# VHH binders against BTB/POZ and TAZ domain-containing protein 3 (BT3): the designs that were tried, part 4

Target 1, 364 residues: BTB/POZ and TAZ domain-containing protein 3 (BT3), of Arabidopsis thaliana (Mouse-ear cress) (q9syl0)
Amino acid sequence: MSSSTKNIPKPPPLPCITYQRFQSSTRKPSSLMRLVPKEALETWDKLFKEGSGADTYVETDNKSHFPAHSSVLAAASPVIATLLNQSRDKNGNTYLKIHGVPCEAVYMFIRFLYSSCYEEEEMKKFVLHLLVLSHCYSVPSLKRLCVEILDQGWINKENVIDVLQLARNCDVTRICFVCLSMVIKDFKSVSSTEGWKVMKRSNPLLEQELIEAVIESDSRKQERRRKLEEREVYLQLYEAMEALVHICREGCGTIGPRDKALKGSHTVCKFPACKGLEGALRHFLGCKSRASCSHCKRMWQLLQLHSCICDDSNSCKVSLCWNFKEKMKKLSKKEQSKWRLLVENIIRARNSLGPFSSRSSGLI

## First folded at step 15 (VHH; framework vhh_7xy4_2)

Design s33 (from H6 with T58K)
Fold by ESMFold2-Fast, scan of step 15:
Structure s33 (fold): chain B 364 residues (1-364), chain A 120 residues (1-120)
Amino acid sequence: as target 1 above (364 residues)
Amino acid sequence: QLQLVESGGGLVQPGGSLRLSCAASGFTFDSYAMAWVRQPHGKGLEYIATITWSGGWKYYSDSVKGRFTISRDNAKNTLYLQMNSLKPEDTAMYYCAKSSTGEPYIFQYKGQGTQVTVSS
C-alpha cells in the first residue's frame, strides 16, 4: 500500500554550522522578480499559506508535513515535476519527501517557489540549506539569492571551510574563491578551527589543495617583493646616472632645504640623488686608494654604467666616460652582455613607471 | 592606467568553438590571478574559470568543466579562454577580471566585455 519513489535526488552533505535565532521583521520578494507586480506575489504567498485546494503533501524529517500544489511546484522546479509524477496515489494526491534539512528550511524553500517571498533573518539563518535545496532541485533564482547573501559578509573564519565545501558541491565558483581568499589571508586562524579539523578527516585532498594555495600565495608575495626591490634598485641607478650627468655637465653646488643654503646660490637641485652623488664624486676625485675603497667602487661602477648608455662619443662631460667606453670594448662578450642587460633592465624599469617613480612625489 | 580588453566573441552555432582573449596593461600581469566571468542578459555574474598568477592552479565551474580551458601567456600579458562544445546557455557577455592586490581571489577591474551568442 506504501508508494516508493525511485531516483530521488539526495542533497549534498550539509556542513556542521551553528545558527543564531532571529525574528524576521519583513517579507520580501526576490530582487530577481522586481518586474512581477507585488499583488501577484502576495496572492501566491497567500495560496501557499492557506493550502486551499492542495493536492500535494511535503514530508520533512520526523514525518512532519504540510500541504502544497503540484502545478506550482512542478512549474518552479523540473526536478520536483519528475518526482511528483512518480508519487501519485488513487485520489490524485502526490507526496514530496525532502529529508536531511531542517523543516523550517524546507518550508521556506517551498514558499519561495510560490512567491519568492522570504523573511530576511530566516533566509540568513538557513542560507546554506537553501543553497543546497536550490541546487538539488534546480531553482536558479533562489540559488542566486543565496549567493548574494553569502557574498555580503555572512562568511567568517569559523564557517569558511564548511561554506567552501558546500559551495564546491553546489557549483558556486565565486563563493569558493571568496572562501579560498579568506583561508589564504588568515591561514593560522582558519587551520585551528573545528571546521578545518573535520575537513582534514573527511576530505584530505581539499586540505592539500588549500595548503598548496597558501604556499603558492606566499611564493607570489615573496616574488612580488623581490621584483619591487629589484625595480627600486634599477630606478635608484637611473636617478644616480641622471644626477651624474647633471653634476658633470652643469655643475652642482646647490644645498637642499634640509641643509644650509650656499650664500652664492639658493637654487635647489631637482635631482634627489645629486647631493649624495656630489659627495661621492668629490671623494672619488681626491681618493688616493681607489682600488681598495668601497666608496670609490660604487662611483667607478656608476661611471662604467653611464658609459654603456651614453651615446655622446667624444663630447660627453661625464668624467672618464670615453675611457670607460674604450675599456668596455676590450671586455669579454659575457661581461659586455651583463652590462647591456643591466642597462636594458634600468631603462625598462624607468619606462614602466609612466608619470611617477616609486621615490617621486613630483609634479608632472 | 589599468586596462583589460576582451576580444574573440561572436555568433556561433551550438556545438561550435570560440577562443576569447584578454589583453592586459597597466599592471604587473604575472603577479595577479585572473578570471573569466560571464553575464547573460538580465542575469547576475557567473564565475566560470580562474587561473593563478603562475598558471599552476586552475578552477572551472561545473557548467563549463571539460568544455572550457583557461590559459595565460605572461610574456604577452594575455589571458585566454578556449570554449568548446558551446550550448545556447553559454550566451552571455564575457568579462576578463583581475584579482585585487591584497586579496588574490577577490576579482575586480573587469574589462569592457565581449559578447558570445550561441544560436542556430
Scores: ipSAE 0.000, ipTM 0.307, lowest interface PAE 13.9, mean pLDDT 76

Design s34 (from H6 with T58I)
Fold by ESMFold2-Fast, scan of step 15:
Structure s34 (fold): chain B 364 residues (1-364), chain A 120 residues (1-120)
Amino acid sequence: as target 1 above (364 residues)
Amino acid sequence: QLQLVESGGGLVQPGGSLRLSCAASGFTFDSYAMAWVRQPHGKGLEYIATITWSGGWIYYSDSVKGRFTISRDNAKNTLYLQMNSLKPEDTAMYYCAKSSTGEPYIFQYKGQGTQVTVSS
């Protein structure tokens, strides 16, 4: 097994195909992807950490100054560029004063301007501070990163109202939407929090806006449910009409064409509505008091509905179809419009079942 | 009219506990984020904890996480800091701080302070 040739070092694997593809396939980076070599980021992060050639000092509340480079800061933030021009000492050094936030948040903020590098846990810890800093100093890349972190489960029912107010102050519409969605989804839980109570006292206009949004969302959900229920009714009516045509034209069970009971060996019926409709139609044909019978009312309505859809005036096998067509002609224009609308709704509901549903409907 | 008055500091042995209070007046307390900051002798300010208007979000510095608890009572306009398992490194002047109007996590106002000394 041992061979002197075995000790020859193998060459390293070739560079990543994905990286080479991006380098060879486009002259400009995609707006969806940022391609910066790792070595370049490490070089800028090292420059930040070492402070070599610093001409700027960042002052925080801890009274210490950490070194930075005016050209890097000014290129990353137009606000900082302006501030640095106003804070030059007698030796040509500039001072950037960032007070009122934890020193660690300031350090992370400035580091991000150099290399976009950060520690994941620290970023989550200081995300609200960094959101405020990115807004105040006009750093849209950091602001977008803070938004991504807030979207990844950072916001909860306890902090959602505080985050919403901060997001509004920082013009972050995406986080406002996320917070509003959480309020609407979990209103009972959120409205019971201390955050809601404080908002109610300090910002009653926001409370009103949120309550109105919840009411509007609930109204839209109720209307959607109502329309789905209406669609189901229309589909059942369509199925009943298909079954009615089938029973009258071809016969089903004991009901035959031309109001004559079938006694026979008929093959399995494919229409699920036929079983219920067979009983109703048999009763209707044999009932001596149709005009006053509650059981006949539904059959009268179905026959009338069929007459509105049926375009066969000479050979339709459905009972009383011609009689209902004549009755419909005698109705007022308003009554005729109501039946036309019902027919349109039924046809639209049927068409909503997909691209091939109309082929199964036949020539009715 | 804006005033922040800290109290509850004192001399305590390592491993002991203290509860700091900050009485706020002259502003709508429940509209502002609050913070506890400390300054050891001869050093700069260190942010120990911050708390949003409602207490829904709280930040702690790593040096005190798990040992200190910040809380607020908006009905009493009072901010609290419960300090447990105190260490000599916790020796500092402790200040109550109020966030700026319009910049909720930029803290502009500090009180008079209360001295905490951890020594045996």
Scores: ipSAE 0.018, ipTM 0.547, lowest interface PAE 7.4, mean pLDDT 77

Design s35 (from H6 with T58E)
Fold by ESMFold2-Fast, scan of step 15:
Order: structure tokens, then sequence, then C-alpha cells
Structure s35 (fold): chain B 364 residues (1-364), chain A 120 residues (1-120)
């Protein structure tokens, strides 16, 4: 009754994936060759390939055995060290059984433990198997290399669902994020793939989770758009209030205090809302149905907004400012709170632009 | 009791001048915006001039701009309209109007009026 055999991790079965194979291969050294002389890594790779002095045999599904060295494997993986201790025979030989994985992937995995060397085409072909092996046998250097390869455009719409499920099982947060981002960005295309159809039948809970993620992402995008549109309205209201004060205090064109045009008027006005506001103010004062007029309602709201922020109680030149201040004082506590919040939002929006920003107004 | 009494209307030749007065009583005159409103025979009301409670801001309709001047004397509770370069189109009954309490854009209180007739 060995509790250790029940606690030994096994690689999970791999889903169907798209394989790419190149006819010509080039051997590329791992990142370790940057830190260690090439000659030393070539010596370890040769020891692996020649199998001289082997005390360990790696067994795969093909009934093939290839020789290895227990000291090298145990040093590279604490999980393999434990497995080898449990498989020691009467002659001192150890056996490492790796089943459920292609023998080529197992060979590449063991080779990596010696020298970190690999064949480029085979590495790309077996990257998912090598990711699983590196995770299950605790080989972080190989796991990092597999993640780097997956990040280099290996993942596509056809394999993304399979890769996502595998990356979750191997605790690879980065690849899970990459896969989820692809699902969210290209949902219509991904949901039409064979991988999605297989997932829908085998793992409906994952389908529900992915659909919920797409909906949440869209909701966040809509909320961001809404907030940008809301800020734009507040900025237009602020610009209109500045133009209103300008017109009523100094005059602009042919409207204002004592109906006077400003000297040098063509170069004086720096308020983008001024011309539209001049027209709206003339309409407001001349309109016979102002209580039911949509244009007059906008002017009335602008005058109310001014009255809420105006500190010039006795000398304000803005039309009807005193009357609007009296009206605002008579509003319910709830309505006064709404106006206070609106004023705070307008001021906050203006402050977010800094002192040198300018915008065109569409409010008037 | 709120009362607005207009005066100063009459018959005048084109190009002539008239000064209208409105004597206000029954309310705090210096606390309300005031307007001059006219009604030509068989036509609707037209707001021609508005002045704020302090006299700090004035508005004129395009039809009278540059020709009419609105003013007020808060010490005398009196509103004025100086009309220059009068035209036949200015013929109307002229009313003094007070802004409504709580509805500053609505002028619902008007006096008895004073007739202005511009005849060639």
Amino acid sequence: as target 1 above (364 residues)
Amino acid sequence: QLQLVESGGGLVQPGGSLRLSCAASGFTFDSYAMAWVRQPHGKGLEYIATITWSGGWEYYSDSVKGRFTISRDNAKNTLYLQMNSLKPEDTAMYYCAKSSTGEPYIFQYKGQGTQVTVSS
C-alpha cells in the first residue's frame, strides 16, 4: 500500500491540435547556451545520445526503451527523482515509464533535461506535449520555452479552445489570457470552429464561461463608451456656461450688455460656443412659447447651471441670474442634490483636461 | 396688489421718437426682470426688450435693435423704453411685463398697455 504511487502526477490526455511540420530543420541552442559554453552543452547532449554508462531506461507506449542516467534526470526533476527511487530493481537499474505521450515527445523531453538542446520543427510539433511534461515533472525552464513558442503566433482560431483547456490544466496564466483574448476578439470566427463544437459537446460549462466572458467584455466596452460620451456632454455644458458669462458680461457680436458690440470683436471672441449661444439666447428672449420649446428648455437649463456655480450674488450680469438663484433655492432637497452632483461632474470633467485644452461645443 | 401702468404712447410720424414709462407697484421692483412686449392689431405678442433686475444686462429683438433702448430706475420703481427712428411697423399696443416668481423666463403679468401709432 504505497501512498507515493497514488500521489505521482500523470500528464493529462492532449486534445486534438493542428500540427505544423517543416521538411528542413535547424538545431537551435536553448537560452542556457548564452550562460554556458557551447562545448559543455554538446558534451551533455552526446552523453544522452550515446547512452554510455546508463543506469536508467525510459519506457514509452511503443515498447521502445532508451537509456538514460538517473543522476542527470533526478537533478533536473524532483518528480522524476521520486519515480526513479520507486522503480529501482535488484541490479541497481531504474525505470521511468512515460505512457500516453508520443515517444518522440518523450525523447525530446529527456534530451532537454541533459542539454536543453532541441530540433526546431519537432519542438513546434510537440510543444503542447512538452508543456504538459514540463508541468507534470516540474521542469520550469522547458515550461518557459514552451510558453515562449506558443506566444510566437503558434495559437490560431482552430486550436485556441484546445490550447486554453491545456493551459488551464498546466497553470499557464499567460497562455490562458492570450487564448481568452482571442475568443473575445474574434468570437464569431472561433465559435464556428470544430474545436468550439467539440467543446460544446464535451465541456458545456466552459462554453457558458466563455460566453459570459464575451458578454462581460462587451458590457465594459459599452460602459467605457457611455462614460466618454457623458464627459463630452459635461465639457460642452462647461464651455456653454463660459460663453454665456462672456456674452452677458462683455458682449459678443451684437448681443450683450446694453446691446453693444465689442471693439475689435473679430479678434476678441475665443469661445467656440459663443455664436450658437448668441442665436439660442435671442430665440429664448423672443420666443412666445418658451415653456414648451425645446430650444428654450436648453437655455433655461444653462441659466440654471450658471446660477448654481455663480458666486457673484449682487453684480452678476448674466440674464435672469437672480431669478434662477431664487428658483433653485425653492427646489426639493432631492432636486438640489441632483444639481449639485451635475455641477460636480461638470467641474471634474473640466479639471481632467488641464489648463490649456480647447474643444468645439455642439450643445447650442 | 400688483400693478403695472404704462404711459407715453401716442401718434408720431415715421422717423420720430417716443419714450414709454411703466410705473410698477405691489411688488419688490428691483428684484424682478422686466420686459416690453408689443401686440400689433390682429397679430401675436412680441417681446421687444428685456432688462435684468439690476439693469446690468439688456436684450432687444432684431426688429428694434439699434433704435430702442430699455432702462430702469429702481429708486422710482419705473421702467422706460426710448424709441427712436420709429417705423409704421412699430404700430402696436405696448405692454410692460414682469417676470414670474419661480419662472424667470415667463412674463405673465402685463399692464393695461399704451398705444403707439406710427403714421405717415
Scores: ipSAE 0.000, ipTM 0.125, lowest interface PAE 22.6, mean pLDDT 75

Design s36 (from H6 with T50D)
Fold by ESMFold2-Fast, scan of step 15:
Structure s36 (fold): chain B 364 residues (1-364), chain A 120 residues (1-120)
Amino acid sequence: as target 1 above (364 residues)
Amino acid sequence: QLQLVESGGGLVQPGGSLRLSCAASGFTFDSYAMAWVRQPHGKGLEYIADITWSGGWTYYSDSVKGRFTISRDNAKNTLYLQMNSLKPEDTAMYYCAKSSTGEPYIFQYKGQGTQVTVSS
């Protein structure tokens, strides 16, 4: 009978992850490198493996057990210190019961308390179990190591839901953030996994929380995309306006003022919007149904925008500029405010590019 | 080289007693923990008892605690299991197992076994 469970938290059961049986352990060299002398670590690892002078038994699932030293365990974990005091028998021996985790993981955990030694492949295999043990028994050094391993590409779509749940239970904020980001980024793939199906049955509140997070993230992404598209439209309008002034004043390609000779066989246009605008302006000048033509609407808007920005009241060569200035004066104050706001947005977008920046030209 | 030979099994009536022996050779017997495990026909393997290299510490499963006693004689390289108050549920093939002191939950070698049958 154990009284330890009354005052001390016991490790929670792990998610339904099945690990293959470890058949034989040949000791591999530890990758542990730090300031502690190697000789000291090897000495403590040897004490653990040999069990000489042991006063404690660690009991795992299926009643398997191995010897340990109460002084070493108590020094490494205050939680274990309390448990050992509660389990002392009449002969002075102590017993530590750790159930709900594979015996291999418990062995690795206790070994780590002695020497911080581990085999890299086994550590990766049992990292979730070791994270739980390090949290429940207050072993910060092992917990940090588990977090580092998980943060280095261990988490994938198949295990992300299990990792998220364990990380929350173990108060590991960094790994919770990593897992949530993966769920949001790859929701369709993650929601099709067995891990998601298990969570849906056992923790429907978490499923709802994750779905809400995905919806909220998508809404923010759509708003940012809309704003970027809006900015692009303003930049295209500005470039089209500069090209319009150039074409109307000097001519470009096959279009220009009636009194200007067009010789463009060797002329390179400095205005990137000219090639696109040439076609739109040619259509506008030849269209007999301008008032109802969808292609002419953008040219009308461009001419209206030019009239709002144009500082030349008497000698502007842009077609119908004076007529549009007169039309704009007859608009309501509400409509005039809308045009002022649009002009401000166009100028603001242009200013965000700096004194020399180029981009693709286009017509609106 | 390593060899474990179990003996002492047989047919016994409920409430009877048997003493199993395991003769070990091919390794340093007094440096390793030793265990007795059993497997009833068609069921999984069950850990019965084990003993540290020195004989100073013993473990028993709840099903046999108070009825079975594990012991060892390091001078003779022999492991023993004294079984008292036998029940029909104790019917199984009994194996002697060598385990590492550092990894006692992993049995590195098992003997050929000795059959214990408890029936009237």
Scores: ipSAE 0.000, ipTM 0.097, lowest interface PAE 25.2, mean pLDDT 74

Design s37 (from H6 with T50A)
Fold by ESMFold2-Fast, scan of step 15:
Structure s37 (fold): chain B 364 residues (1-364), chain A 120 residues (1-120)
Amino acid sequence: as target 1 above (364 residues)
Amino acid sequence: QLQLVESGGGLVQPGGSLRLSCAASGFTFDSYAMAWVRQPHGKGLEYIAAITWSGGWTYYSDSVKGRFTISRDNAKNTLYLQMNSLKPEDTAMYYCAKSSTGEPYIFQYKGQGTQVTVSS
């Protein structure tokens, strides 16, 4: 048929500023769109509830039917559109069979397709069933709403295994990870639930997967703890070396190159390791059997470590520093590499913990 | 300090393949789960693939399952997405996402993304 819509007359031009204001006004969607959709939604919800002009019957468990409209259902779900085309009878009526889900959830699901209306309490009660229905019948808006509800504290230790299995089957990756996180964090509690026991009997492969994930997480926690403990040892070694330099160069308490304890009005030491190190250094300097003394071993090791880091020429005031530097030069390449690695680890630990300033020495 | 830099996107014909990369820095990469998320023009964000910190567990959305493969190289601090059998529906900006420190599988993305366009 011929269209009469050719050569549409050109509309008159609008002033730029009036056009911009008019376009801005017509582009304010929120409050106007909210009012219009509400009235329209109430109209569609009424059509659903009254069932007037129904050409479709939804069959649930117990073989009961409630009326619906094929055009509304088909427009809302491509899966339902296909199913309705396969069930048309002599009178043009169609039948949609939804079994294995509570009839209340089916009613809510079909209602949502008409108007997106739902009762808050019922939605939370049937959220898992509605998630399954929204997935099976390709209703993304309802599926998104179910995910939002599950994300808002609905999942707990008693239901997490059931939610995980349903989320996996419904391709809800986010909820799968939320559930996995909960299993990993609270494994002992979750593994003692009825949900876990049922899963162990029906899906032992999933149990194996979850146990492996827990073991992996625990391995990471143990490795992180080991690295933190290792960094703590390195930091204490660094603090001990700083305290050693302080005592030997400036003196601390009654030990050092000072003539008298009267250097300054108040001798407050800022080095936590200083008091313990002071005693150890005093013993070391006075001990006549250092080579065989167990108490001198830690001080000897600290002096060796200092000599590896110390860049001072012949001016270093730390006891025996030059002697240790000469001794270190005579070590094997393998032994020199071990000391280099230790020094690198100590310096790296100090640099990585730069924001933290207060640490306690206990290594010496 | 924390940075995620995506690359590897481009124009490709339907049925073609692309490999996306994400270079991570500023955090301990091997301690966090990672994900790929995409956003088609004018549409919402879609999480398409995720991988645990070890690479031992992977998850895919149904829209990409069997076509895309997520992987990671913890030694190189790099996340990958191998995309095969590309469809016009895969046209989107692709973002690399890191899990939050407090919630292991709640993902955040901050990169500029890499554009993938599947067109004849």
Scores: ipSAE 0.012, ipTM 0.480, lowest interface PAE 8.4, mean pLDDT 76

Design s38 (from H6 with T50S)
Fold by ESMFold2-Fast, scan of step 15:
Structure s38 (fold): chain B 364 residues (1-364), chain A 120 residues (1-120)
Amino acid sequence: as target 1 above (364 residues)
Amino acid sequence: QLQLVESGGGLVQPGGSLRLSCAASGFTFDSYAMAWVRQPHGKGLEYIASITWSGGWTYYSDSVKGRFTISRDNAKNTLYLQMNSLKPEDTAMYYCAKSSTGEPYIFQYKGQGTQVTVSS
């Protein structure tokens, strides 16, 4: 007895299987490289917190002042450098006035200029204020961090309108796009929020712009759907024409060549369109009111369309094919061009299916 | 996110029948052609059958013509494979696949597939 089956090598993994456990798209903290050693950053953070040798005072809305160093602030922001040169008092001290934002956000902003250090939860809480400060004072590193936080699920339907307005004022095109996409996708939900109601009163021009963007998006979706539905019609017409050729050449049920009709109703047709088309063709052949019959009109059009695609000049078994080919030659060049375009669209739709457009699984 | 979940496999004797189902989600099901493929133990992937987006056209490998029937229910986003006159050679893991123009016909499937074992 052979034991060769015990040494069979492990089968190779399937080429198209999806391994969900290895397809995490979540960004890891280690994906960001820091160029400055942590010890140096801690030293600058300590200088900020201790305020030793301070020559600058940052004033907020509560008129409280906290100490800072003009050389550090000027090096971190060219805008602050310019402002400090104009604010020197009689004792040589300078003052930086930052109003219109919470004092906690100002403190975080100035701390960031020293060490890039921040508390995660406070950063998320004040991200919009920090975005504005980083823009106004030209601090691109902090601005990039704020954009990253906003792009990681911070924006929701309740705050999207506020974020959009701030992002526009701060020239953040990426966040403007994210906000606009959310408004367009979930317009009914977003338009029902308090943020939308406030915007409607304070900025009616923005409301009009957003409504127009939704209408434009819907028009593009309708056009895309129209093209897909048009493609579906072309594929159905192609399927019907193939079934028509099958019925006329080989017969199906009680329609077609004499030999097939005599063998009766016990043969199963593999063309799905054939069963419906058999009834339509039988009706067409027996109908006394063809000119006013909607079923006959569709069959007449299908026969005419077949004649445009058919390249068989003498042996085509499709009813009236030769007659339709002769009729087509007598049409105006304008009408001939319309039928040519329809044929081209049907052929393009069929070819767009690749292998599935052939009658054999290996042919295209 | 595209997801395909196959079911309906099992152990059957030669000459028996099975009906496989594939529940599709994460894409517009009625806009894509679908296929069934199988992988026998220790062998490569083998094409079995495909169906156009409308269901108007079906294609079969020579090994299953006349025995298997592919169908779809676009309202339920479900693909089916009716397997009749099963042979030991039909023993394989069966997967459903979504086709794309210009791409390989085996594009994407998820999960373990459904195992069909035909044994005497």
Scores: ipSAE 0.000, ipTM 0.091, lowest interface PAE 23.6, mean pLDDT 73

Design s39 (from H6 with T50V)
Fold by ESMFold2-Fast, scan of step 15:
Structure s39 (fold): chain B 364 residues (1-364), chain A 120 residues (1-120)
Amino acid sequence: as target 1 above (364 residues)
Amino acid sequence: QLQLVESGGGLVQPGGSLRLSCAASGFTFDSYAMAWVRQPHGKGLEYIAVITWSGGWTYYSDSVKGRFTISRDNAKNTLYLQMNSLKPEDTAMYYCAKSSTGEPYIFQYKGQGTQVTVSS
């Protein structure tokens, strides 16, 4: 009935971390508390603490031993079941050797296998050791608990590099990316820690990997800023086109169509771009060097852009709209595609402001 | 409406290869980091591979490093996972996942998944 496993993994070495003590409280995992009555958990915890009928001895560093029960340990961990089958002595006793981990963490680990009971402050103090033990001995319930604790504010700038390295070794990819996110967000602080300095000496490839991730994140932030600035330009162009239609159709301020009298009152205009556009249009009408003037080029671009989105071919009151529409029909397919893309980008940017979807029809 | 649709899974023998695809819609695909995550039957989610928004940087879990390759085609809004040297342990439901806007490596949304079974 015993399977032969010769390549049982050893726990990876833990980083040098100093822990702070907190107030002690005993907690039980919520998932197990839902399945098992409190009285049953207390019975198993008592069996562990009293050691009555022990047939197994857990050996830790410095040859210290404490009693346990082979049936309980084997039922809780398939890895431990395999180890115990191979370690029976002449008196029928078995020995489980767990080295490289503080004896207090080993005691907590074995206790958890009996009852899932633990002291909260000790669990937080030894969470990295318990993560390693739960990984190496295949105890998924304890591993989940350790991950929950790490995910609830345990990780900080001083320990993030140590946690990252250990989480990688224990295949806890979620915590690896939580740590990476922290490094990227607070690189200046993290790169100044003792944990970073130790990593730089012991694992320079990881340092290179983290620096590359920071550079990539900065590149993304710059590209996002560029796209936000581009979107703002599209929104301003859309507002300018609406204001242009308003000015040419109805008039605003001192500028308007020939067939309508402009109001001389301080009436509120609903188009925020009108005031700026009034100035630009006034300049355009009076400029004697239009071919070399940057303001005139912008006005021609706005008029050209309007002609691309305007669906009124005969009654549009925007200056030169018909002329621009005819000119646009004569452009190459490549040039027409550029204007189509610009129009699509402007419409998409405008639609992103509304709570409701817009149907693609003329903007006017 | 944000949508991720995985495909390309199936039954394969140990040592075989599969290529998974994820078609993305309803968001600006080239602005987000993407990931492949897997869930074996009755077990928790495993993050397998991550690719940055530009495709310039990739990350892999130790269990798949050297065997799997993540890639993306931003023009087609598609994410890929090339899986080589498949093992029975790779049997799982595979999901593609999209990163959060505020957290580049925290993944909040996954699709419906595609089943990969490695068995003789």
Scores: ipSAE 0.017, ipTM 0.510, lowest interface PAE 6.6, mean pLDDT 77

Design s40 (from H6 with Y59F)
Fold by ESMFold2-Fast, scan of step 15:
Formats: C-alpha cells, sequence, structure tokens
Structure s40 (fold): chain B 364 residues (1-364), chain A 120 residues (1-120)
C-alpha cells in the first residue's frame, strides 16, 4: 500500500540478444518457430533420424536408401500420398523413388517434411534442388522458404540464368522478375558468364527473349528520357515567356522599356531566364536582318508564342505582340493547330508544377 | 597420386566390434563426400555408408543402420567406420571410396581394401 514515488522502480533491463551459433544441424523457419514449440520439432526430427518404426524407404539416384514414415510424408505432401498408395508391397511397406537430384538434397527435403529443420549452409547449397522438390511434391512451406532465401541476395550474375530457368519451371513469378531485372540492369556482365553461354547452346529461344527484353527496356528508358527532355523544353519556354513579359514591362538589369527606370545595382532577379533573354532581346531589337538571322529566329518564335497566350489586346508592352496576334489569325488551319498544340503542351507542363514552383532556380 | 589406404580389419567373433580407418592423400579431403562399400567373397559391391564433405549428413544401408557409424576427421584426412554387433553376414572386403569431383554421390575411386571376417 505504500507510495513508491520517492523510490520509482526502474524498468527491467532489456533481455540479452541470443546469438545462435552452429551447435546443431537443426535450423527452423521463423514462421514455424512461432507456431510450434522447439521440443516438439526436436521430437519429430529425432523420429526422422532414428528411423524407428519405418514403413517407407526413400530411394535416390545412387541406389542409397533411407527409412521414413508413410503417415508423416503423406500428411506433408498430397503428391507423395498418391505415390505411396501406388507403391505398397504385399507386406505393407511403401517405396518412394526420388531421382535426378543429389541424395543429400533428398535427405534434407524429407527431413523438412518431419520437422522443418535444416542446416542454413546446406539449405543455401541445395536451395535450387529444394525449390524443384517443393514444387513437384506440393510442399508450399518449403517452396516459400526457398523463395525467401533466393530473394535475399543469393542470386548473382553467375547463377541468375540457371535460377531464372528453374523459377519459370516452378511457377515462381517473383524470382523470375528479380532475375529478369538483374539481366536487364547488368546485361553486359550477365551475357559474359558461363551460365549465359550454356543457355545459348541449350535454350536459344530464351536467349532471344532476354535480348528482346533488354532492347525493349532500353527503348522505354530512351522514350522516358525524351519525354522528360521535352517537358523541360516546354518549362524553359514558359519561363522565357514570363521573363520576356517582365523585361518588356518593368525592365531587368541593363535592358528595359525606359533606361532611366532600370536598377543598375540589382544583383538578383526572381526570373531565372532574364539573364539569357537580355542578350537575345538586345540583339533582336538591334538586328537589321531578323528574317534570315538564326539568333533572331528563337526570339521571333518566343514572341509568337507570347501572342498566343497574351490576353492584353491593346496595352501589351511586349515587342510586336499585336502584330503577331493579327498574323496568327491569318495562318492556315494546319499552322494554327501546330501553335495551339505547342501552347497547350507548354501550359500543361507549367500547370503540372502547381501554384508553387518546386523547380530549381537557374534552369535556363 | 590420389591414394586411399584402408586398415583396421581382422578376425572377430559374432557380436564383436571393429573400427576401420581410411587414410586419404593426394586431394582436398574436406571437399569430397566419402563412403564405405564392401564386397563379400564371390558377390558384387554392397553400399554401406556415406558421409558428406562437411560431416553434417550421414546415410546408411538398412543392413547396418544402428550397428555401424561412419565419421571423418578432416584435420587428419581420415575416414572411419565403427562396426558394432558384427554378424557373419558382415564378412567382406571393406573399401573406402571417394566421390566424383562433379557428382558428390558417384564414387570413382576405391582403395585396396581391408578384410573383415566374422566367424566363431
Amino acid sequence: as target 1 above (364 residues)
Amino acid sequence: QLQLVESGGGLVQPGGSLRLSCAASGFTFDSYAMAWVRQPHGKGLEYIATITWSGGWTFYSDSVKGRFTISRDNAKNTLYLQMNSLKPEDTAMYYCAKSSTGEPYIFQYKGQGTQVTVSS
């Protein structure tokens, strides 16, 4: 009943992080460890290793065999259940033949069916064989574990082609995507591997498919670059038009409608395009051969673009604005459509930035 | 210059024990799976036991499971077979076998052998 405010209890110290060293061949998947107590898993692993009361014999490529229990195998795999029913001899014994994979991988596979126990290094070494076995015998828990291991940096440039082929055969879309992404990103490195050379000889259709995927990916990246560059050009044109209006109405730096209104001490302008545009506009205003001058062509186009957007009918201070507005009304429908589309693209690009510009200053 | 030298065989009474040894040289011992196979007089080779390169996995024939134990000492390049509860049927020439470089469970190399005779 006493108040402990003067002697406030301290929180208990955090438990020590237990580092599990290699003490035993048993490694358990995290999901199974959360659902089943350790002692139960060890009991089933012991039953598998001892082979006591075995009624099933697993045969591998080298004619080596080891005992197992039909009830455990059948419960873990519906495919194995069917195979065992077809292999019962007159004495009630069953036989499971697993060929085409190393006998060590088969042993690991059967052990997993009992207890989900495995050695990490052996699991990593035989992960591709275990993926195939888990797929063929419908063991989704082991298949998920193999996918997790492959998705955690196991795949490299040397093995990616072999992994891709096996993942396709085992219907593992996630790993297929990871492998394809690696081929696309590091094509020069991957195409120089022994795995690629073997594939080229054994599966030339896959080589063609992968090369086509690389070409398609590169084409999409180039198109994205073109669209980004196009958008950047539209934004620069919009900025140039705003700077043009600013210079023609208020003046900036060394150029303006009235020289005495200019601030010679102005060191910063809020319009990033002003510095570049000052030179171009000065040239345009003084050039005697505007119609044939390459420097004047860009300014002429900018003035024409301004006239398409400008709503000021009689008081616009931008050079030749009224003249361009009148000239635009006399253009062919095709020319008018081209200018309308360009204006729409420029306005669309500007509107994509919202009311506040997130664009870096100095992009001229 | 790859060599496998078996030893430890001899005459023993039924129910007795023997420990066979295989001294390996001329290859990287800890990189290969090893096996014991036997050949009874006038019969074919019979598989007895396999141990992986790491020693983490062992496989036995039904006829010897629970009676024989295969082990290895990678520091000494030596393979062992502990044989307990010996039966007359275990009488054979025992051979140490090394796995293939590319196929861990295909045994390409066999030693000269050591004779085990179980008789009263």
Scores: ipSAE 0.000, ipTM 0.095, lowest interface PAE 25.4, mean pLDDT 75

